# VH-VL binders against Laminin subunit alpha (LanA), part 22

Target 1, 191 residues: Laminin subunit alpha (LanA), of Drosophila melanogaster (Fruit fly) (q00174r1585to1775)
Amino acid sequence: SLLKHVSITTPEFHEESIKFDMWPVPADEILLNETTLKADFTLREVNDERPAYFGVLDYLLNQNNHISAYGGDLAYTLHFTSGFDGKYIVAPDVILFSEHNALVHTSYEQPSRNEPFTNRVNIVESNFQTISGKPVSRADFMMVLRDLKVIFIRANYWEQTLVTHLSDVYLTLADEDADGTGEYQFLAVER
Short names: E, the ipSAE of ESMFold2; O, the ipSAE of OpenDDE; V2, 0.75 times the mean of E and O plus 0.25 times the DockQ between their complexes.

## First folded at step 23 (VH-VL; framework fv_burosumab)

Design f2 (from g6 with heavy chain G55R; at its last look DockQ between E and O 0.43; V2 from the best seeds 0.00; counts 0 for: pae E 10.0 > 2)
Fold by OpenDDE, look of step 23:
Structure f2 (fold): chain C 191 residues (1-191), chain A 124 residues (1-124), chain B 106 residues (1-106)
Amino acid sequence: as target 1 above (191 residues)
Amino acid sequence: QVQLVQSGAEVKKPGASVKVSCKASGYTFTSYYMHWVRQAPGQGLEWMGIINPYRGSTSRAQKFQGRVTMTRDTSTSTVYMELSSLRSEDTAVYYCARDRTSDYFSYSYYFDYWGQGTMVTVSS
Amino acid sequence: AIQLTQSPSSLSASVGDRVTITCRASQGISSALVWYQQKPGKAPKLLIYDASSLESGVPSRFSGSGSGTDFTLTISSLQPEDFATYYCQQYNHYPTFGPGTKVDIK
């Protein structure tokens, strides 16, 4: 399989670290088709009220040069099926997980219960923070990209979610509208 | 060395529940998923479910949804499988089996070490 | 669910014989296939993983091959201790097992 690192996980957030509870689901059970991932919460024995995330790095980049993601945009669409009577789950929308660090992004826009949610996240330090909520320098951000292991995309926003589909996931190479970001020459200087 | 030691044989009536234990030793208990597999007499092997000993999260075969409960006790390195609403067709040897997971983001879903098995007989 | 079949269901062979068992999957499973040996009253023992990788401690007379849908387990020279039932199992999806092949020694 080309998508060896497709996964679903439930993180436990600590002050300076994240521990992950990996869902024991084979990759081929997660991949619904070439462009859609599926998280089936009904396969779990207990209704876990914690957040879940799709791990999708290899699917998105398919390259060893993760630094090239700087200035690009991560875009995706989520579709939920749930009872819609559960509580909101507070958690980041995107997690950049590297060998030594984890950075989190929380979007201003949050999904509505009864419609697909499309999100777009510019891959720049200003959109991310440490787990403890501290700002990230450009240098530190670039290190995270260099050592990037997985990009996690949130799979649930409410309790009692039954199934989530993640689709139309892609990462643009650069954002021409970003001030001084997304330029290859800029990336080269940072290396 | 890795060892999985299961509880003794059980005889149950239809409609009853059975709880089988599997005590692990010789490795880091929370670092490997544990599976349950059963085998009816003279028949093949059937996968029942999987549990993450670290958090206790589980997944189970569709066939057993609603009837099987898997739990763990990290203090004793023991995994439990409870099967309810027993039927005669549930008569089988039940095995715990360790997942040979070698990567944090991947699952093997095949089994390198097995318990000795627990015979469960369901009869009127 | 992925169905596995095995051929033959049973065979009888002499010590020193070359034995080949086939496992077929209902759909492609890449190389996500293992082989187990099970003796009466015992739990299965892992022999081969990733279709062709020999598990540590398993004699070199055992070998596996194949990819996609067709797989084979080969015992190059059957030994007296090799009488058992052999099962294939796929792990590309949730695990399913073949029906088993019983090997009797003449």
Scores: ipSAE 0.408, ipTM 0.792, lowest interface PAE 1.7, mean pLDDT 89
Fold by ESMFold2, look of step 23:
Structure f2 (fold): chain C 191 residues (1-191), chain A 124 residues (1-124), chain B 106 residues (1-106)
Amino acid sequence: as target 1 above (191 residues)
Amino acid sequence: QVQLVQSGAEVKKPGASVKVSCKASGYTFTSYYMHWVRQAPGQGLEWMGIINPYRGSTSRAQKFQGRVTMTRDTSTSTVYMELSSLRSEDTAVYYCARDRTSDYFSYSYYFDYWGQGTMVTVSS
Amino acid sequence: AIQLTQSPSSLSASVGDRVTITCRASQGISSALVWYQQKPGKAPKLLIYDASSLESGVPSRFSGSGSGTDFTLTISSLQPEDFATYYCQQYNHYPTFGPGTKVDIK
């Protein structure tokens, strides 16, 4: 229900904007079950090694305000297969996309083939940059969280990627953690 | 304002190929996916495939796997559909149809503008 | 593939009549259903999307309802220009179309 639409896209980064190339794949070829998404690169052109991203938080009326996630974590698990030859691909791991701005997180780690990679990104301004690589103020960071439209999570890290699975995506919310009552929710609805 | 203008009717023999063009105008060509849909005489509609005109990537209905090729030329705002190994049951009107995307994060897979159609007749 | 059926396959009605056409999906498709109108020799025209949302410029006598597997197109007061074949189409997966309902005006 929370993830009405899922997507795979190939963004092109410009100094202050992102241009999208959305994959022509219907949502039920991407969303395998409530917790797992798939990106199938096997029909991609052989020379197209551009980074691709899962979109996991679509625009929802009444769902744009996520400021309570400040200080919490975005967590997810990736697993992918690829050919044995090829180079790593340099790109951001996570993009926070709002109506007017986009912020990127880059860890510079390159996950290994055939090995589960669990990532946890602390949702604070010091872990993110503008598209052009500049520091982001806390005020600007909070504005992005207030009007958050999509979280993009990178799907390919190496050339010749075949299939990527993204699983167990969740976002820790500060109010729920302050109460201390239980396990994380899959992209929980906020106020 | 939005227009999709297709190439003219064609008559082909079994085993041949046909290539239909669809020229778009009145909008940003690379911002909207394009589909191909056919309709046999007196029959309903059948989806054939989709092309991303920006990237050129495609997906096609399983029924046409190995027989349909979709391409585009961004300099002329034109998409093409080529159907090979034609059979008499491929006789149909072929339409291009623009995907009605509600925003760039959502999949629509329904169509707001259609070409006028191209009749392809396959006969001996 | 998600199969759609429509009922009736054809009907005849008088100007001013209320006309109801149904579409049934072989599995749940939430509200991912559209309705098209096609007149002879013309391309289809989008009427309704998201099961119940009226496309801009479409007369208000057209309405859609339903979710899950059962959907309905209603024409509240049939007009002479409504002579056409009506198709449902789902977009929960790769597009598939219903077989059509032909509406003849007496």
Scores: ipSAE 0.006, ipTM 0.555, lowest interface PAE 10.0, mean pLDDT 82
ESMFold2 (binder alone), look of step 23: mean pLDDT 93; pTM 0.948

Design f3 (from g6 with heavy chain T58K; at its last look DockQ between E and O 0.39; V2 from the best seeds 0.00; counts 0 for: pae E 2.6 > 2)
Fold by OpenDDE, look of step 23:
Structure f3 (fold): chain C 191 residues (1-191), chain A 124 residues (1-124), chain B 106 residues (1-106)
Amino acid sequence: as target 1 above (191 residues)
Amino acid sequence: QVQLVQSGAEVKKPGASVKVSCKASGYTFTSYYMHWVRQAPGQGLEWMGIINPYGGSKSRAQKFQGRVTMTRDTSTSTVYMELSSLRSEDTAVYYCARDRTSDYFSYSYYFDYWGQGTMVTVSS
Amino acid sequence: AIQLTQSPSSLSASVGDRVTITCRASQGISSALVWYQQKPGKAPKLLIYDASSLESGVPSRFSGSGSGTDFTLTISSLQPEDFATYYCQQYNHYPTFGPGTKVDIK
């Protein structure tokens, strides 16, 4: 299975790092089918109003070559089931978690309360920030991709979310018409 | 050597709560998830729940939702399981069991080491 | 929840006998199955994981096979210390156990 390492987690954001509180949910409880993941918030002891995220890197790449994702797009659809009476939870939409760094993306487009949410994130430095909100250089971004461990996709946007389905997750490569030489040149200059 | 040492037998009345402890030694306490499994006398095994290495997130069997509380104390390498609103049907030996996987980011949901068990008797 | 059944519920055998215990799942669980041995008054002991992988320290006379819904634990030559109750357990979903198979002395 390509989804051997799917996970759900609640992050704790610190000044320079993110600590993840891992949900101990069996893989097949997360995986509804080959293309859909599930987060069930009803199984938690208390109504946790913190954000939760799906970890889906292995499912997306299966190549252990994360640099190739540069310039590509992360696309996914979220479907929520809840009473939708809770407040909005402020958190990033996507987290790139690497060996030494974490980068976060907050989309301009945010989910509507009662509709499926489809998102597309271009995997470039301009779409990401450090945890502290600082811009990321291309060089640093490439390092994060090189050492990428997990891509986290947000699972809840409102308090009192009951269940979230993550489906149609794709990581596409950059357009074939792009020569990719610019990135190489940039990196070479940094040496 | 890995050891899980549980607290002693308990006798409780219906409606009461019981808290069982499981002290771990011989391994890195914060590297393993911990499970609780019970066994009624002469019966099979029943999984109750799991707690992550740092005592944050938990999962519980649906049957025990709202009644079971799992906690961890890293300073003493001890895991706790509290079962409330006890019923006669809760009479069982309760086991802590270590998850097989030594990785915070993964878990196996099967168990390589077990405590010796704690007998909890619920009777009027 | 996934239900596991075991067959037989109990059996009597002699030392040296080949013993076979089956475990069936109500739905496919791939190879996410373990076998435990439990003796009276003791906690279960892990024998087999991933349906067919022998746990370290477990005698080679124990073996597991199967995938999907049907699984088998085999003791090639029963030893005196093998008289116990054996449980299968799936971990593809939240854990569930089989009802157990008691292996008694004939």
Scores: ipSAE 0.817, ipTM 0.917, lowest interface PAE 0.6, mean pLDDT 91
Fold by ESMFold2, look of step 23:
Structure f3 (fold): chain C 191 residues (1-191), chain A 124 residues (1-124), chain B 106 residues (1-106)
Amino acid sequence: as target 1 above (191 residues)
Amino acid sequence: QVQLVQSGAEVKKPGASVKVSCKASGYTFTSYYMHWVRQAPGQGLEWMGIINPYGGSKSRAQKFQGRVTMTRDTSTSTVYMELSSLRSEDTAVYYCARDRTSDYFSYSYYFDYWGQGTMVTVSS
Amino acid sequence: AIQLTQSPSSLSASVGDRVTITCRASQGISSALVWYQQKPGKAPKLLIYDASSLESGVPSRFSGSGSGTDFTLTISSLQPEDFATYYCQQYNHYPTFGPGTKVDIK
């Protein structure tokens, strides 16, 4: 069996759904090392400026039921290079994708080219919206966490992005003390 | 029944471009990735690239970076491969080949159905 | 890059013979290997995938075996329609092909 645990994909947003155009690249083109993923945008058509996302979950979370992630933090570091004249790309920063639903998050803080950017997203319903921009109840949010398939993390923010690195991805669990104890999951890679 | 029907043979001069088409029928076009593979006369097979017909995402063999463009038209269930800056060593039969995996969300990198091939001859 | 070699490069055989073709990878590829048959003027045809799984509609006289770096295609009783060139291909990374093994009539 051919198994792919990491991905790069381009979303198509529909009124209440999302479909993904997955980049057909082998995992070792994405997995730079045990803690770092790479997206190489020079492989796209020159004028293709659609937002793209790293897909992470199958090896990041070891839980059958992701409800325990509620109230915790998703943390990650981005670093990218781009041309100087590119315009901002309007898109969500994080997408929680389940079999029946997708929820999106847009962070206030945005990365700058050539500078490491560390983001931290609290995994609570108030930080997410539906695809159409509507509020999410806690009950509906917990249903998404229960059936979570993939966490997508945005790979490009400006037109003319060349290469993006995603590193140090981890999830803090809320039912464990964040100050002294807790199960922290770093992005893990087998090569 | 699954069929991949390619455009006819082409004769080109060095420096020109060629665009080969591959029309798919008998299956859901957007559910299967499509590959291009070539074979010089009397030689073995060489993989050129892959395209997702749903959204157009693609990868190309490094040898062809900058010279090959792959596109698709979902309304006609057709994929295209364009090779630019042709050289005599580009003389080959060019095949489209369907990826075995039936999901635009995945791919396998081996092929269950092939087009009939398109001979491209590059001569002075 | 994952290089594949095949042995022999060609062979002559009679109808009814048992034919064995080998494919060797430059590094471990687990079971990510396929075999194709190609007749002159025709596109390749998939025979075996995952090293040993027979593609639908392929006669049971064809079988594949191996894992890691060493793989074998076997034709248990050669038929007239089996005279062709056989290629292995790995899919553990971007596809690469073996150089082919030509099976001719003796």
Scores: ipSAE 0.417, ipTM 0.753, lowest interface PAE 2.6, mean pLDDT 85
ESMFold2 (binder alone), look of step 23: mean pLDDT 93; pTM 0.945

Design f5 (from g1 with heavy chain S102T S106T S108T; at its last look DockQ between E and O 0.46; V2 from the best seeds 0.00; counts 0 for: pae E 3.7 > 2)
Fold by OpenDDE, look of step 23:
Structure f5 (fold): chain C 191 residues (1-191), chain A 124 residues (1-124), chain B 106 residues (1-106)
Amino acid sequence: as target 1 above (191 residues)
Amino acid sequence: QVQLVQSGAEVKKPGASVKVSCKASGYTFTSYYMHWVRQAPGQGLEWMGIINPYGGSTSKAQKFQGRVTMTRDTSTSTVYMELSSLRSEDTAVYYCARDRTTDYFTYTYYFDYWGQGTMVTVSS
Amino acid sequence: AIQLTQSPSSLSASVGDRVTITCRASQGISSALVWYQQKPGKAPKLLIYDASSLESGVPSRFSGSGSGTDFTLTISSLQPEDFATYYCQQFNSYPTFGPGTKVDIK
């Protein structure tokens, strides 16, 4: 229902654009359960060592106004099954894909090979950049949110990844009454 | 008007390969996923696989893993299906069928338009 | 894989008759079911999608119902041109087809 439009894709990053190679996998094969998505790399006949991403927008927002996501947090947990000899794949962790633009986020903290990886991304312009690595203004960021089509979450970080599970995905929306201390409070708890 | 026109009938020997083509017209070729479905004589329908609009990623039925290859040529609006290591059991009419997708990010896995079919006969 | 069965495998009916074909799934597929009509020597034609939605251009005498595991295709008043084999197909996962129901016109 809410996960009706879940997807997996392998993007090709160009200088000013991203071309997405969508995995034509039925939703039932992606949805392990109500809270967990699965990317099975073993189903790929070609040894493709490019990054892959889960597309999960409809699950997260279920509303037409995506602007409300501004100031909120995208949180998720990844669990990987992979060999140890795979090289690290350099790519963004999160992609905001809109009608006319794409913004990418690379987290400072990266996953370890043998541990679940929990990530939280504050949905603000300072956490994102253009494909070419340029900073994004608030105005441009808001436009991307307005026209948001898909949020992509990275599914693999190393070559020879076999299976990835994406779980506990949620997007917190900024409260209109919030005084902007939410992020600070969160960071304080984590430290 | 949407049209899918497939290549002509093929006769092959066991162990050989066959490549069937499906030329699409009447719609934006790069906006729709394409499927291959076969039907043995007097039998039901069997899904073989799907290819995305740009000819990159594919998904194949487990039965055909390692034997079927699907490709697309955007310049000619043609989709290809190659089946290798042919067996007598591969004798069937092979159909290309367009996915009833709404956009590139949404595919349905059911089919709104079909090619006319290509008969492939495998006999020694 | 999800298996589909159909009942009956074949039937004969007269023009004007009400025809009912059943499709059963081995597991719940919600409304992810379609119906095709296939005439001899021709490719299948989509009739119903999402279990009960009539495809554009398909006569209103065709209707689909059901959800979960049990589905039905109904032809309210059989016409001569309805001679064909009808297949159900699920798309909740990788697609599978029912074995088909052949409808002969008396």
Scores: ipSAE 0.665, ipTM 0.849, lowest interface PAE 0.9, mean pLDDT 90
Fold by ESMFold2, look of step 23:
Structure f5 (fold): chain C 191 residues (1-191), chain A 124 residues (1-124), chain B 106 residues (1-106)
Amino acid sequence: as target 1 above (191 residues)
Amino acid sequence: QVQLVQSGAEVKKPGASVKVSCKASGYTFTSYYMHWVRQAPGQGLEWMGIINPYGGSTSKAQKFQGRVTMTRDTSTSTVYMELSSLRSEDTAVYYCARDRTTDYFTYTYYFDYWGQGTMVTVSS
Amino acid sequence: AIQLTQSPSSLSASVGDRVTITCRASQGISSALVWYQQKPGKAPKLLIYDASSLESGVPSRFSGSGSGTDFTLTISSLQPEDFATYYCQQFNSYPTFGPGTKVDIK
């Protein structure tokens, strides 16, 4: 059961679709503690330079909250353990994956090598593109949020990455009726 | 209907490498993960690793990390396991075993079909 | 790694006997346990998965039970073809196997 809620995958991007090479690693290799996921690239074949992503499930507690994420933020922190530095890998930072639809985000802010990277992505259509890099309409964006299956968060940025930790993944809700508070929905994993 | 046919027995000297093949038939090859498991004479079973035949991603038991390479050829529906720097304790029957995979995004880590086994003998 | 132990290591029983084999995990594994049968010179055969689910084509005299750390394989009426070694295996993480229980008939 933990395997359904955490994953590490290597996507293959096609014109309007993604296929995934799911890493066959058990949950206890991925889940370091209650708030931190680990991707261990040292067990990967040396010549495998493909981008990889943490897969986390939508953690919203009720059906309407995935739609309510519009206008909110996806936030997370990546920490890169000391290791080999190589050429930069060009790939999206975040993928919103729904049934037969995927939208990608590329942040202008990039991690510094061997330093924590805290990213915050506003969940609006202007921050996302189709897989082929085209604008996405608000209607299509809301359809993805309605049927959201997985959020993928990029795990490696350089050739020969050793270990990446993902921590503090959460999705804030844009509840404009909330009285004076910041509301959080955490994308947690079950054990 | 599902069938896993492995390559024949091997005799090797210490320090050599061995490559065992496992040809799958009777199902969609890329839809099921494949494992390698070995059994030394008179001993129990030992898991070695798993490969996703779609895309080729692997995981390996820590004991074999750095010595085992698992690959596949989708055009022949065949997985391979290569074990290097052989020593006498690597003498065993090597099995491929199909993961009872439920869908593309998951695997179970238990095995519904096994190959016939390949005896690898390491002696000087 | 999750260690599995099995008891007994071997037993002898007569045709028709009820046989019970136990498997204990070093930590909780919920119901993530399978049982295999292996006859001499042959590959293992899956009998039980998810602790208690009978694999297709396996005789109903085989049953499994347990959850957490303690699991049992039962053969309700031993048959001559049940001469084999029985292994438990957990799949809560990377697979590990129990050491096996050898069942001799007669």
Scores: ipSAE 0.310, ipTM 0.716, lowest interface PAE 3.7, mean pLDDT 83
ESMFold2 (binder alone), look of step 23: mean pLDDT 93; pTM 0.948

Design f6 (from g1 with heavy chain Y54S K60R Q62R; at its last look DockQ between E and O 0.57; V2 from the best seeds 0.00; counts 0 for: pae E 3.8 > 2)
Fold by OpenDDE, look of step 23:
Structure f6 (fold): chain C 191 residues (1-191), chain A 124 residues (1-124), chain B 106 residues (1-106)
Amino acid sequence: as target 1 above (191 residues)
Amino acid sequence: QVQLVQSGAEVKKPGASVKVSCKASGYTFTSYYMHWVRQAPGQGLEWMGIINPSGGSTSRARKFQGRVTMTRDTSTSTVYMELSSLRSEDTAVYYCARDRTSDYFSYSYYFDYWGQGTMVTVSS
Amino acid sequence: AIQLTQSPSSLSASVGDRVTITCRASQGISSALVWYQQKPGKAPKLLIYDASSLESGVPSRFSGSGSGTDFTLTISSLQPEDFATYYCQQFNSYPTFGPGTKVDIK
């Protein structure tokens, strides 16, 4: 399974860093099936109003070159079960966590409470920023990809979320999504 | 040398709460998850819960949900387990046990070092 | 929850004997099984991890085997200090323990 190594975490965002508070949930409890992850917020002791994220490790570890992700798309689907009165939680949708850096992405389109949310994030520097909100150069972005350890995908958008399912997580290659913009040629040079 | 030293024996009445401590030494306290396991007299072992290195997140066996609280103090390298609404069936030796994992982002859910145990007796 | 059973519940053996204890899981757990030794009044001691890996400091007379649902702990030549209760434990999910096997002096 591409999702064999999975985790759930609640991050603490600092000025220039992220500290991750790991949920000590066995992988077997997170992995509903080979393609679906589950975050059960009802099992937590405290009503935590902080954002939570799925961590996807195995897929990245099985890639020959993380640089190949450049220009591709991270795609996934989220399904939520939540109460009706929860406040919106402001946080990034995706975090690229490398050995030395963390980059965050916030999508323009945000989920609705009563609908599955399918997201697609193009893996390019213009879609990401530092924790402090600074732009990222292509060179720095490539370094993050080179040293990429985990992709974190947001698990909750509202307080009082009960359960979240993350499914259909995958990376597409740039050439598969190319529309004649020249991204393929750039990827060929970087690979 | 890794050592886990637990607090002394407790005698409680039904409905009361008990808080057991586990002081760790001989290793990097903030790098390991800690578990709690109990054993009723003459019975087997029962896992209660786990607390992560930061102390910010825990998982508990369903049986103890709502009754068990785990905390940890980095400054004193001590982990705590509080069990509330005690019943006679809670009479047992309670152990803290270190997770084998040495990585903050991973956990094993099996235990390489154990405390000496704390006997908790619940009787009217 | 994953249930573990052990066989036998108890056995009597002599020093020098070969002792075999089995542990069975209610479902497949791959190699996510460990074995503990517990003596009266003491905490359990880890012997084997990942079904067959010997913990550091544990005598080589202890060995573990198996995968999936059936596992075995073997003591090749029982020593006086080996009389104790042995527990298997799975960690494929939230941990559960076998009921234990008591090894007594014959």
Scores: ipSAE 0.827, ipTM 0.921, lowest interface PAE 0.5, mean pLDDT 91
Fold by ESMFold2, look of step 23:
Structure f6 (fold): chain C 191 residues (1-191), chain A 124 residues (1-124), chain B 106 residues (1-106)
Amino acid sequence: as target 1 above (191 residues)
Amino acid sequence: QVQLVQSGAEVKKPGASVKVSCKASGYTFTSYYMHWVRQAPGQGLEWMGIINPSGGSTSRARKFQGRVTMTRDTSTSTVYMELSSLRSEDTAVYYCARDRTSDYFSYSYYFDYWGQGTMVTVSS
Amino acid sequence: AIQLTQSPSSLSASVGDRVTITCRASQGISSALVWYQQKPGKAPKLLIYDASSLESGVPSRFSGSGSGTDFTLTISSLQPEDFATYYCQQFNSYPTFGPGTKVDIK
């Protein structure tokens, strides 16, 4: 019941843990519509260039066990605006966060300003590292999926980011691909 | 016991800046968000902004965008609000107020404890 | 921004009277409303949260009701110490306050 809505957070890595500095913005400033989240960096102090992340997994799901996501893809689309003067921000692109563990992923392809960017991340241990940069065993990776609390998706890539949109976040499940129902949509609610 | 103690009254000229402090005691400082609210003489209350004292992230009312800066010092359990380019309509009592429900990934946007207030007078 | 109005802007009442103060929101806010009491020269004090929940240490003569756009604060039997201005505030988004209702005791 701790994560009743979407969030924007800045991580601070400590040896084997992450402490998040959550942006104190209400959900209606983040949830632009049923499929799109917004991070408005103009609300942040001008010189605050720390990386920020969308938190997209609802903690209130009846089950935090996402083992069936193993072998599938996390997919999402980013679009951001920024100034042209500034440096690239080095940070992980995706963080899988559980109560006792966090795993990070960095994609080789990176979004460009003012251009929609669609990414897919295979949910397998070889695409992730520990927060200290070490390889992840399959057993440890499956434990993270079993106890998954939040998926964080990076919101800024360059200094002077103004606004970032995250859209169409979903997870393709490998064992259900045969019948075409192997997706889990984080932002769309159809019940 | 929870206590929020603010810095003393200030008199400023138009165009100057003012920095108000709010020292917290009686609770875990980094576990609760802090707000700033002002009240012009004889007028109602106006929310200015919020700071997460754990990592320093802030949000502020759009009316004050570009003029208000909020910071904190965890070693002294103190939050600061600086308002720049002062105008006569900025004459008010400025309050710090603790967010009622703050924990990991949670805040409420209403307030259980308030500082005593700091009068800021802007006069030419 | 969600605007709040309050009625009446002021009132005078006797000790023992039942007092009702109304707050109206410009859009639906579910139960995301609180009430504060403020005495002259003092900071506001939280009375009611989530529209109807009584804050610890607040006398039971205070009660709140309503949801959506229409909310009330009721003082069942006004006491001399209840001379104050009462503000509603919504927390469905960034906080906004009502203009206040001043209660004078005759």
Scores: ipSAE 0.265, ipTM 0.704, lowest interface PAE 3.8, mean pLDDT 85
ESMFold2 (binder alone), look of step 23: mean pLDDT 93; pTM 0.945

